# VH-VL binders against q9h9l3: the designs that were tried, part 57

Target 1, 176 residues: q9h9l3
Amino acid sequence: PRKMVAIDCEMVGTGPKGHVSSLARCSIVNYNGDVLYDEYILPPCHIVDYRTRWSGIRKQHMVNATPFKIARGQILKILTGKIVVGHAIHNDFKALQYFHPKSLTRDTSHIPPLNRKADCPENATMSLKHLTKKLLNRDIQVGKSGHSSVEDAQATMELYKLVEVEWEEHLARNPP

## First folded at step 3 (VH-VL)

Design b65 (framework fv_reozalimab_arm2)
Fold by ESMFold2-Fast, scan of step 3:
Structure b65 (fold): chain C 176 residues (1-176), chain A 124 residues (1-124), chain B 110 residues (1-110)
Amino acid sequence: as target 1 above (176 residues)
Amino acid sequence: QVQLVQSGAEVKKPGSSVKVSCKASGGTFSDYAISWVRQAPGQGLEWMGGIIPIFGTANYAQKFQGRVTITADKSTSTAYMELSSLRSEDTAVYYCAREGYYDSSGYLRYFDYWGQGTTVTVSS
Amino acid sequence: QSVLTQPPSASGTPGQRVTISCSGSSSNIGSNYVNWYQQLPGTAPKLLIYDNNQRPSGVPDRFSGSKSGTSASLAISGLQSEDEADYYCAAWDDSLSGWVFGGGIKLTVL
């Protein structure tokens, strides 16, 4: 069996009107929810919009942030060869400028059995907040102070564990 | 179920402005972004811009910069698109469309629901 | 002018398989998911395929999507009269910081 981790990233807005999403924090947890990595990350481009209500990131966090190239190297060393779980994980990989093998990637926004357990249409894309409330009876991403990528990564791992046996069997019979 | 309801058809003179509304219901407004997409008669879809209400951030396609303003009122779950200095070429159906964005990543993914469209006719 | 390239029209008869192409570049299709929208005559567009190959609830399994490099395809198997519509591909473009659409293809079912 391969080792499994969950990842969640916080993005800030760069580019015109701050619409481009650039990596500004990354959290990685192991199967049991223990934190393996959690760092603020300095984007190489000018930050136009901190998106604080979502990201929880403020200018003060950038003062001691790890430069993007260094953080990327650290993160990729943790992810390489492992099954990586995330929610809408393509966005995280895009921000990392990284390709993770599809066979080792698990996206909780695209797992039909998970939606079914939440009484949601199987092929709808549901938010992490909604799935966590419905299936784990926990509120995450509440308030106006921004999200915790650690709590989001932990919730994502717990959500995956609800369907892990069923989904891994599906993938073994239907390789991606 | 989620529904996006747009304001009614408008007929405008060249040089005037039009403001179209899009009221969202059946979902959490703050979990989604709203884009505006127009379609001239017999033509394809053209993205004008979008807004992420929780961030207060709007961005616009280059073609419309300086003429379009997209705003959102979270308290009424309503997005607006105002287009100024109208020309006959602006005659089109204007759609609002909802984009999912998740967690702090804020990346937009796809338009899962569309408004019914608002016809704007610009004629002298 | 559209940023993504699609053929302007296609036609087929009931029961045939039709494939609709969509070509882009590294800044859009090459780096981002591709979505497909169906527009029936006189109606708003509707999400048909998202994230390259996923189907929303209510979309028949005869519709499928794929992506390879900077190109994407929509396949319609067992073509039906109800499939007569315009089909648009779409992707986020990193260089433009905005959504880009294909020019759309008018599919006529004879």
Scores: ipSAE 0.006, ipTM 0.524, lowest interface PAE 9.0, mean pLDDT 85

Design b66 (framework fv_sotevtamab)
Fold by ESMFold2-Fast, scan of step 3:
Structure b66 (fold): chain C 176 residues (1-176), chain A 124 residues (1-124), chain B 112 residues (1-112)
Amino acid sequence: as target 1 above (176 residues)
Amino acid sequence: QVQLVQSGAEVKKPGATVKISCKVSGYTFTDYYMHWVQQAPGKGLEWMGRVDPEDGETKYDPKFQGRVTITADTSTDTAYMELSSLRSEDTAVYYCATEGYYDSSGYLRYFDYWGQGTLVTVSS
Amino acid sequence: DIVMTQSPDSLAVSLGERATINCKSSQSVLYSSNNKNYLAWYQQKPGQPPKLLIYDASTRESGVPDRFSGSGSGTDFTLTISSLQAEDVAVYYCQQYYSWPTFGQGTKLEQL
C-alpha cells in the first residue's frame, strides 16, 4: 500500500549521435494512482535527439525544466525505503544514476504470473502497452505525441496490483 | 486507408521557387511526423527534413538547410515542402513520407507510408 | 553521417532461386540498451515510391511475403529473398535510423 510507488521515466538522446539516454521527465504515483511527482528534467548535456515519438519531450518542455541534479535529489527522497514498481525499471534507475535495493524493486516486465494472466509466455518480456491492453483493456502510448509517463506509471501500478498478493508471497518464500 | 497525395509535376526555371503539397487522409495528421525525401533521376534516396504537424517544429539535413522550408497546415491536413533558388541539380522526384506507428518502445525514423512522388524539373 | 554501402550494385537471379543483397554501415547501428539494430529495407519499382519491407533489421512489415527476410547486426546486414518471383524485380534500399536517416545507394535486382 502506502510504502509502494510506481515510476516511469522518459529519456532523450544526448552525447555523440544521441546514444546516451538522459533523464528528461519523471512521474511517480502512489498505490492509488495519485501523482506524487511529475516534472520535466533538464539534462546536463546538450540534447541531440528528443525521441519525441516515445518520450513525448519537445523543446518547449525544456524551457522551465528542473535541472537534473535537483530533480534527482527530489526523486530519490520519494523512492528511498519504498517498494518501487516499474516496467523495465532498471532503465529508469540507470537514467537516475541510482541503485535501488532488489528486494524493494518490482519490475512488471519480469513477473511470470503477470505474463500468465495475459496468456503470454512466462519468460517473455512483454511491453507495458501489450500487458495493459490484455489485462486492463486500455490503450496507452497511442500516436506520435509520445508516451505520458504519468499514464505509464499509473498503468504499471494497476498491473502490479493484479498479482501483488501472489508475487509478494512468492518473494517472501524466495528472496532475491 | 492511409493515403498521402502529392501535388502534380512542376517545371521551373533556374532561380525559381517550387512549393509541393502532400495531403493526408486515413489517420490523424498531427500524430505523425511528415518527412520529405529527394530522389534525383537514376539516383538513390536523400532525406531532406521533417515537420511535426502538431507544433510546426522542423529539422533539416544540412545539405538543404537555408533553401528548404517544410510546413504543415492542420486545417487542411496538408504538408508542404518549399525549395528556393532552384538549380538543375534539384531536378528530382520529391516524396513525402510518414513514420508509422509500432508497439515497441524506442526510436523510429523508418517510413511506413509514402506519397506517390512529385517530379520537379529545373530547366530553361 | 552514417554512410550506407550496398553490394552488389546489380544482381540477376533466376525465378525460384535465392537473391541476397548486402548492406554495410560505416558505424554500428545496434543500440545496445535495447539490443535493436536500427535498419530498414525498402523495395522500389519504376514510377513508384519505396515500399517498406523490413525494419529493426529482421522484423517483416505487415503484408510483406515471408520469402523476404532480413538478418545481420551492428554494421553488416543482409536482405534475402528465398525464392524469386517476377514481381520482386525492383531496386532495393537499406536505410539506417540510428541517426538522422541515410540510405544505401540501392541494388538493382533483375531476372536472369
Scores: ipSAE 0.000, ipTM 0.473, lowest interface PAE 14.9, mean pLDDT 86

Design b7 (framework fv_nivolumab)
Fold by ESMFold2-Fast, scan of step 3:
Structure b7 (fold): chain C 176 residues (1-176), chain A 124 residues (1-124), chain B 107 residues (1-107)
Amino acid sequence: as target 1 above (176 residues)
Amino acid sequence: QVQLVESGGGVVQPGRSLRLDCKASGFTFSDYGMHWVRQAPGKGLEWVAVISYDGSNKYYADSVKGRFTISRDNSKNTLFLQMNSLRAEDTAVYYCAKEGYYTSSGYLRYFDYWGQGTLVTVSS
Amino acid sequence: EIVLTQSPATLSLSPGERATLSCRASQSVDSYLAWYQQKPGQAPRLLIYDASNRATGIPARFSGSGSGTDFTLTISSLEPEDFAVYYCQQYDNWPLTFGQGTKVEIK
């Protein structure tokens, strides 16, 4: 079968009043949850808001961070030609300034059977934290020190595996 | 500058239909989920409906399920609310509201920008 | 659905006084709570998101605190323009819900 990876990115606020979300960390895991990539990434613009409570990113992480252009090249080499799983993955691709084919993209925030298994409204977008707690009985994104994109990517892959057979069959009949 | 402008409100008889429009400007409309929130005269705020950034997911308050339909046209930066089978209790100012940003916690569904509202009065 | 209970229903205060507004959730909403200000004839205005983060352009006299089920909005020294209705809103779970509001009025 085609190789599959899961991705999760952390963003910081740049631009006027910190309104722009710029890539500051990216984690990629394989089907089994092993880490393929995990780097802090230096945005090309001045960081106005670290969003540390959510991102876990602090000034210290930027000192030796990989410049955006270099990190982007590394990440795209891993993603190209693979099925990429993410949660609200549109935001990750936007931060990467990257187009990934819809036919190879799996977004766990837009899979009705997954919400159904969690006893959640099928057409509502649930958070990764909520779905992981309900379906995997695991607490992620704990505390106020920020989140681990590795932990989030691993949880996202595990959630997708719960509906993989059903959803791949659906996509074969109803191509995106 | 972010702006949301509602239109389409008015006075209608019970059982009739109305469509509300919300025109957005000053941000990338296709990146954000959009909501409708209403407020009956002299009452508090009540969440009505949401539509995802790409229009693929929609969810409604129980009070309007089966009667209201939310939709969007990203090419026109416009949000819609089709209201069918209107009841007296649907009388309210209807606000268009924009979601916050995405974080590692997911979409933050606080409302950083609101329209000025459009009044819908359902009466005989 | 998650019910948000705001107290008191009405706060009667004078300019310069400290206002403390409470919002209690029927179950934990973590820190997924926002506060809005609404003046007569106007749309609501975001004050605080994620329980304690001040929105862009909001004066420093506004602060939010709390987590789980108990949340507080504090206005350190009331200005004449602060007399309004204040709403809390949770976004931890569907459906999204608002409190019934606290009216801050002039004594």
Scores: ipSAE 0.120, ipTM 0.712, lowest interface PAE 4.0, mean pLDDT 90

Design b8 (framework fv_nivolumab)
Fold by ESMFold2-Fast, scan of step 3:
Structure b8 (fold): chain C 176 residues (1-176), chain A 124 residues (1-124), chain B 107 residues (1-107)
Amino acid sequence: as target 1 above (176 residues)
Amino acid sequence: QVQLVESGGGVVQPGRSLRLDCKASGFTFSDYGMHWVRQAPGKGLEWVAVISYDGSNKYYADSVKGRFTISRDNSKNTLFLQMNSLRAEDTAVYYCAKEGYYHSSGYLRYFDYWGQGTLVTVSS
Amino acid sequence: EIVLTQSPATLSLSPGERATLSCRASQSVDSYLAWYQQKPGQAPRLLIYDASNRATGIPARFSGSGSGTDFTLTISSLEPEDFAVYYCQQYDNWPLTFGQGTKVEIK
């Protein structure tokens, strides 16, 4: 399988009124959708807002969570040198305090052919849930208890596979 | 506290230009998509334009496409709407609006915070 | 574009009564629907997102339900401050669209 992984992170609110997004879970899957990493992560700052309706994070998940510095090291070992696929992936990299080369980054929220296949405007970003329903006929992020970052990472990889050949050809002709 | 403050509205003649500003505070401006929504006097809400967190993607309502330009300056926490070739039907209160919280899996375009609006009147 | 039709246009009720507001979409918007409250001279305020989730600080008397094309906003017992115009908004597809509004007024 290709040296390609998909990532999805969950963030909680820290800082004044919970407006800072801090990493609280990270899931990484390989090309085939197998889980390479899935851990709850303890932010170094006080959690003001768990954002549970999106993150799925509750206080119980923080009890044995991996400290941020340790988790970051583990995650970077998996990502370094690989093509990393994500949806709105700038949020994940920011939460990880990590710079990944643009040449090795694939953001399914910024791939015009993918939006075109979904009958959406090419220049407008769409949610992962919308693209997954429209293109894969699958419902993700179901229910009121928050999202599964494993499910989101798997869906993101499958979406990228729909445009992989044409998008890789585009990038080869138009390097970032 | 999250605040969005619009400015730049006023009375202009048809065919003229006007620029609206929206100053944001209380959140990390560069992390969120921003929108303009308008409301004609006594009428309902109409979505106008969107700009992505980094300014790389922009999209417009058909009624304003080719005449309006949305832009942002993340270093100044400011959103802009440049309105050219104004028409009487552009008369409205213009609101800037912030996208809601959504994690790394994407953006949801409901509006958790709105500015108080700035009135634009296009009249001879 | 997706058209949202709200009904009734005006709802005349007294404090303490239940208000039920409808929003119908011309095609499925799944659960990507929000509700806003707007008082005269003020900006809209988010009440409900994803059809049924209350926004932060919104009282429990407000609830949303529905999926696909038919959505309902319910106010279980009207307070004086609840008399306002209510808008639904879909964010399933572009362009983003709003309903025409339902005015809840004092009888």
Scores: ipSAE 0.327, ipTM 0.765, lowest interface PAE 4.1, mean pLDDT 89

Design b9 (framework fv_nivolumab)
Fold by ESMFold2-Fast, scan of step 3:
Structure b9 (fold): chain C 176 residues (1-176), chain A 124 residues (1-124), chain B 107 residues (1-107)
Amino acid sequence: as target 1 above (176 residues)
Amino acid sequence: QVQLVESGGGVVQPGRSLRLDCKASGFTFSDYGMHWVRQAPGKGLEWVAVISYDGSNKYYADSVKGRFTISRDNSKNTLFLQMNSLRAEDTAVYYCAKEGYYDHSGYLRYFDYWGQGTLVTVSS
Amino acid sequence: EIVLTQSPATLSLSPGERATLSCRASQSVDSYLAWYQQKPGQAPRLLIYDASNRATGIPARFSGSGSGTDFTLTISSLEPEDFAVYYCQQYDNWPLTFGQGTKVEIK
């Protein structure tokens, strides 16, 4: 079928009191988990809060980071026409200022069969860390030094593969 | 800056319905999951319901499941709780609460901002 | 459901004293635990999230520690404004649950 990639972005806080989320890193992996893209990205606005505990972003990562407009062009070139898998993926698309077709989007935070396999309520949004531990028996996002967007993208693809056949069949019968 | 303002509370008889509204401002409402948390007089906090950022996922505490419906209108920055078949034990101050920062691994469901609450009294 | 048990139910202390509040979970919640302060007639206020991170604007005298099933909130030196009820909350699994609260009251 169509080529499939998984994406995970890291955001930093910009704007008043750091309340605005701006793209600061993006990782994209293919179906097998191989890295297609992984860059630190320089926001066009001043960074107020690095959110390092989760983002893993520090001031030194911004020194040679790819400017937002250039990174965005590179990323969109990879995503266009592909099935894109992510976890709470609307945040990634918003940070990219990008609208991906809903028919080609797979959000592992909104797949009822995946939650069912994890013994979680079908209509509750579960964290990537929880689903990965329950279904893949693997700990991600360990420690307090920030997350690896590569690790998160890889885990997201592996989670989707657990329900891919069932979910693609569901989507074919119930187009978004 | 960030504000959550509840309205719609009042005194209502058992078996009746009531709708609570929560108006949000000072943040991008459509980026965050929203919750209702209640507190009976002199008691502790009890989680009631959640709705995802886009309204596609909803989940409820067992005590209210089938009677309460959470919804949102992102164009109006407003969260709702429709409460049907009210019981005396639903008497509480109802708070709307905003999820914390999204860490990209999923939402962090601690509550960084709360409304001031609206009192619902179910009595005959 | 994950049950959170807070102890003690009440701490009677004087300003300047150290307060240590415990929260125990019936099963591991990893570090997905938050602490809130509530004063009479007010909404709860976030103090600590992810077990040990202070929320914006929260004084340094408040600190959180622990992981898994055993968590502690410490107030190093009580100020008059700190006499309140404190709740822990887990967000590792559904339904979200709170502890029953610890009241810190003036002696």
Scores: ipSAE 0.075, ipTM 0.675, lowest interface PAE 4.5, mean pLDDT 89

Design c1 (framework fv_fezakinumab)
Fold by ESMFold2-Fast, scan of step 3:
Parts: C-alpha cells; structure tokens; sequence
Structure c1 (fold): chain C 176 residues (1-176), chain A 123 residues (1-123), chain B 111 residues (1-111)
C-alpha cells in the first residue's frame, strides 16, 4: 500500500509590495501525526512582508534557514510516491513549484462529505480552523503570534481520517 | 469561446532575441497556468516552461534556463515568451497552451493550444 | 531528446485497430502521474485527444481510448479512418526534471 503524509506550509511575501507568496516553512507529518519534516526555509528572493500574524515567521527564523533549493529536494523526496493530504494544498504545491499526482493528492478543502459532516455547503471552501473546531472540537491557529504548520498538518490528517474510508471508496469508483 | 491568439511569424539572425505573445480570451486569465512548448521542423514537442499569470511565478526547463524569460500583462490577458541568444537550432514553431493545477477544471492537461508562432533563425 | 518512448510509426488498414505505446520511468508515469494524448494533423497545433489516462474530451469519438499500467500508457484506435492520419504524442510530468515531458511522437499511416 502507499503511505500517507500530511503537509502544511507557511509563506512570506516577496516581490512587488510583497504580493508573491514564497515558501518559508514546511511541516510534514505521518498518518499518526508524528513529525517527518519541519524546517524554516530561506526564499531566494528578498522578503518584503513576513506576514507574521498568519505565518509565524520572523526575521530570526531566516538566520539558519535551509535554502529553498535544498529544502525543496528534501521535501520532494518525502512526498514522492505517497498519498499527500493538505488543506487548499494547491497553494503548498505552488510554493514548492511542485506538481504531485492528482490520484495521490487529498485536499481537505475540497472533500464534499467532510463539509457535509460540518454542516457546511458541500462545494464551499471552508477554512482549516473552522473544520477543525466543528469536527474535532479543537482550536487551532489561536492568538496573534502566527500559525504552527505542525499543528495545521496534524489537524489536516485527523480531518482526513474522518472521511478516509468513504472517500477512498469514492475515488476507487470515480478515479480523478 | 476560450481562445489563445499568438503573434505572427518572426525571422531572426543568430545571436538576436525574439519575443512571442499569446493573448487569452473567454476565461479568467489568472486562474490557469500558461505553458510554452516548441516543435522544430519535422521533430517532436518540447516543453519550455510555465508562468502563473496571477503571481508572475515562472519555471523553466533546465535546457532553456538563462536564455528564456516568461512574463505576462494581466490588463490585456497576454503572456510573453522571450528567447535570447538565438541559434539556428532554435528554429521551431512555438506554442502557448493552458493548464490547470489539478483544481481548476483542466487539471494538468494542455487545452486549448494557440496556433503557434514560427520562429526562423538564419543568417 | 524525448523523455517518454513511443514507436516512431504505426500503420493499419481502414476499419482495423492500432495501439500506440508510451513508455516512461519511475519518476513520471511510474510515479503515478497522469498521461495525456494529443493528436496533431499536418500543419496544425496539437489537439487534446485523451486526458487523465482514459478520459475523452467532448467531441472525441469513443473509438479512441487510453489506458495506463505501471510505467507505460497506451492509446488504442479502433475502426481506423483515413482522417486519423496524424502524429500522436503522449505527455506526462516528470518529478526528477520538475517539468512536463512528451513522447517522441508516433506517425499513424492508414493504408
């Protein structure tokens, strides 16, 4: 069987007025929530906006951060051949400049049964924070110091586990 | 209707640069990736790179790094590919083509394609 | 050079079946990436024929079908017609190259 991991990335603003999202941290956890990877990552471009209230990234985290090209290689080695779970995961893959196979990708922001369990419209894109509170009775992304990508990755895996049997059967009958 | 309209044929001398345009219509320009693919006369298809029109992020095939630059102008829904230091073996039809990112309708498939722009490099 | 391997040519008589193979490696088709197929008529741009291994776009006849197994994919064309004379290209994504890759193309001749 293919192993399953969950990923969450933090991005900072680069480019004109900080409008470009560049990878600054990545966390990967296994099926049980154990951390496989968690590193700060140095973007190749000048950081204009740390977006600290969201990312939790501060200038001090960049001092010994892993350069983007090296971090990308390490991350891709972990993701290759595995089922990868994320929330709005296309943003993470975009920041990694990476295309993961669609058949091995699970996006908890686009799983209709998960929204249904949360009493949300099936086709709406709900935040990770909302789904986690509604379905796991847990508060994540609390306070003003920014998010923990480890916490987010762990919550994402737990959310997927709630619908895993049903969704994997659906995908087997309706390949993407 | 969804359309990609490319600029006309170009004839260049070795060492020159060429800039090809691709104007999109019939869809939200910033919601899809734009790819560039070339085809030398009598040869197969070769991927050059992509641009994300929303962010301006680009990724180029190793073979073209240092010679290709992709840009876009969102105000006119147009993507550009500039290839510098042209050689005779850069003679090819250059296509633009649209793709998603697994979450925007078309997924990773290339659809539609522009009609192509013939770039001839000769003395 | 082409990363995915296709036979350079294939031929058949009208009404017959032909199959075009596309062979990759563990970093592309073998890694689970989808395979797409394009038809290129002489003097025209490529046109999407099959996507995500086996799906047909609207307007593509059901005599065109695709499949994928292991590190390889196949395009099958049944009921061959003269209008099917074209070049056929497979395409996937290669994780080691971080880019899209194409087969070398197969020229189909209807005898």
Amino acid sequence: as target 1 above (176 residues)
Amino acid sequence: QVQLVQSGAEVKKPGASVKVSCKASGYTFTSYYMHWVRQAPGQGLEWVGWINPYSGDTFYAQKFRGRVTMTRDTSISTAYMELSRLRSDDTAVYYCARSGDYYYGSGSRFDPWGRGTLVTVSS
Amino acid sequence: QAVLTQPPSVSGAPGQRVTISCTGSSSDIGAGYDVHWYQQLPGTAPKLLIYDNSNRPSGVPDRFSGSKSGTSASLAITGLQAEDEADYYCQSYDSSLSGWVFGGGTQLTVL
Scores: ipSAE 0.298, ipTM 0.762, lowest interface PAE 3.9, mean pLDDT 90
Fold by OpenDDE, second read of step 4:
Structure c1 (fold): chain C 176 residues (1-176), chain A 123 residues (1-123), chain B 111 residues (1-111)
Amino acid sequence: as target 1 above (176 residues)
Amino acid sequence: QVQLVQSGAEVKKPGASVKVSCKASGYTFTSYYMHWVRQAPGQGLEWVGWINPYSGDTFYAQKFRGRVTMTRDTSISTAYMELSRLRSDDTAVYYCARSGDYYYGSGSRFDPWGRGTLVTVSS
Amino acid sequence: QAVLTQPPSVSGAPGQRVTISCTGSSSDIGAGYDVHWYQQLPGTAPKLLIYDNSNRPSGVPDRFSGSKSGTSASLAITGLQAEDEADYYCQSYDSSLSGWVFGGGTQLTVL
């Protein structure tokens, strides 16, 4: 079986009115929750909105941040060939300007068995925070300091592990 | 109906620059990536690069880095590809093609394609 | 630029079945990326024929089919028609290049 990693990214606002989501932090953990990567990333364009209340990113974090192109290379080396687990992971991949194979992607925001386990509608899109609380009895994304991408990535991996066997079997029978 | 309308044929001298346009209609321009692919006469398809019309972000194939510039004008739903320092082997039909987001969409397939723009580079 | 490998040409008589292979590597098809196929009629732009390995866009006859296994993909055309005479290209994504790659193209001749 392929190695599995979980990813979570924090984005800041760039471009017109800060509506463009640019990668500003990326965290990757392995199956056991060990941190493989956790870096602040400097977008190539001027940051208009740090989105601090959500992203946790502040101006001071960008002082020694890794340039995007360099960070992207580092991250891609980790992701290549792995099963990548994330929550609403399409946003992370978009921010990375990266295309990961569908067959090697696991999005915890689109796993019906996970929602079922959490007593949620199978076809609903639930937040990571809600699922984590419901299924892991853990509070994440609390306070005013913004999200912790490491914490979120770890939670995402733990959630997936709850349904891993069932979901992997489902995917084997129904490849994307 | 989704359409990509490209600018007309170009004839250029070596060392010159060419800028091809691709006007999109029938869909939200900023919601899809725009790719450029070229085809030399009697040859296969070669990917040049893409632009995110929403952000303006670009990524070019290594072969064209430093020589190609992709831009867009969202007000008229038009993408542009400029190739500089032209040489004879740049002679080709240049296509614009649409794709979806990186994931959970049509991110990896190109549909539709423009009709192409012939760029001839000759002394 | 890296390309996928296709036979330069294939031929068949009307009504016959033909197949076009597309061989990639561990960084593209073998990495799990989907394969798409395009049909290019003479003097025209490429048209999406098959997407995500085996799906047909609206308007594409069911006599066109695609499959993928390992590092290779295949396009099959049954009940070959005269109008099928065209160039066919496979396409995938290469993670090492962070870009799209095409096959060299296959010219299909209907005898």
Scores: ipSAE 0.288, ipTM 0.781, lowest interface PAE 2.9, mean pLDDT 92

Design c10 (framework fv_fezakinumab)
Fold by ESMFold2-Fast, scan of step 3:
Structure c10 (fold): chain C 176 residues (1-176), chain A 123 residues (1-123), chain B 111 residues (1-111)
Amino acid sequence: as target 1 above (176 residues)
Amino acid sequence: QVQLVQSGAEVKKPGASVKVSCKASGYTFTSYYMHWVRQAPGQGLEWVGWINPYSGDTFYAQKFRGRVTMTRDTSISTAYMELSRLRSDDTAVYYCARSGTYYYGSGSLFDPWGRGTLVTVSS
Amino acid sequence: QAVLTQPPSVSGAPGQRVTISCTGSSSDIGAGYDVHWYQQLPGTAPKLLIYDNSNRPSGVPDRFSGSKSGTSASLAITGLQAEDEADYYCQSYDSSLSGWVFGGGTQLTVL
């Protein structure tokens, strides 16, 4: 059977007015929450806006960061053939310029049973912070120095595990 | 209605360059990716690469790197594919095709397709 | 160059069923990537026929169906009609190539 990992990426602003989101950090954890990958990544384009309050990325992190092309290759080796869990995960895949199979993708921002457990409308897109507080009684993304992508990936995996049996059975009967 | 209108047929000599255009209408040009796919006479489909019209970012198939350049002009909703140092085996119909921006599932399908531009490379 | 393998040709009589196979590897269909099918009538651009393995776009008759298992996908055409004469292509994504890949195409002849 396929193994499962969770991913969370941090993006910085590149391009005109910093409006383009470019990959600057990626964290991947296994089913138990152990870190498989965590690297700062150097975008090929000039960074206009570090978005530090959210990304946690600072200029110092770019000094020895892994170039995008190399980091992408390393990350794809880990993701290929695995069930990949993320929150609003299409943004992470977009930053990686990577297509992952829909049948192997689990987006915790679009799992109706998960929202139901959190007493939220089934079709609403709830933040990772909100779902983690409601369902795991844990505060993540604390403070104003930016998010930890490792912490976010770990929380995302734990959230998925709350609905895994129910959701996998649903997907087996109702393939995407 | 969504349409992709391509430029007319081209006849080129070996060593020349060709630039094919694809004008989009009926949707927001920057909200979808544009792909280029070619088909040699009597042969199958071959993916060349894609461009993100919003950012201008491109990704090319390994076979074409160094010879292909994809660009776009958002003011006229037009994508371009330029292939340089043409060889006789570059003779093909070149199609543009739209894909979604989700990096999983139906984002990988191509719909609609342009009608194609025949590029003939001969001496 | 075709990364996915299709038979070069298939044939059938009107009213019969034909099946077109599309065989991949562990880096594309075997990795779980969805398969899409395109119909190309002579002298025309390809047209989306089946997407995400088994779904039909609006306007595609239910005579056309798709399936996927392991490293392979299949397109089935029932109640074969003369206007079904065309080339059929499967398409997926290949992670080792980081790109979209097509089958070699299958020419369907209605006898």
Scores: ipSAE 0.223, ipTM 0.727, lowest interface PAE 4.2, mean pLDDT 89

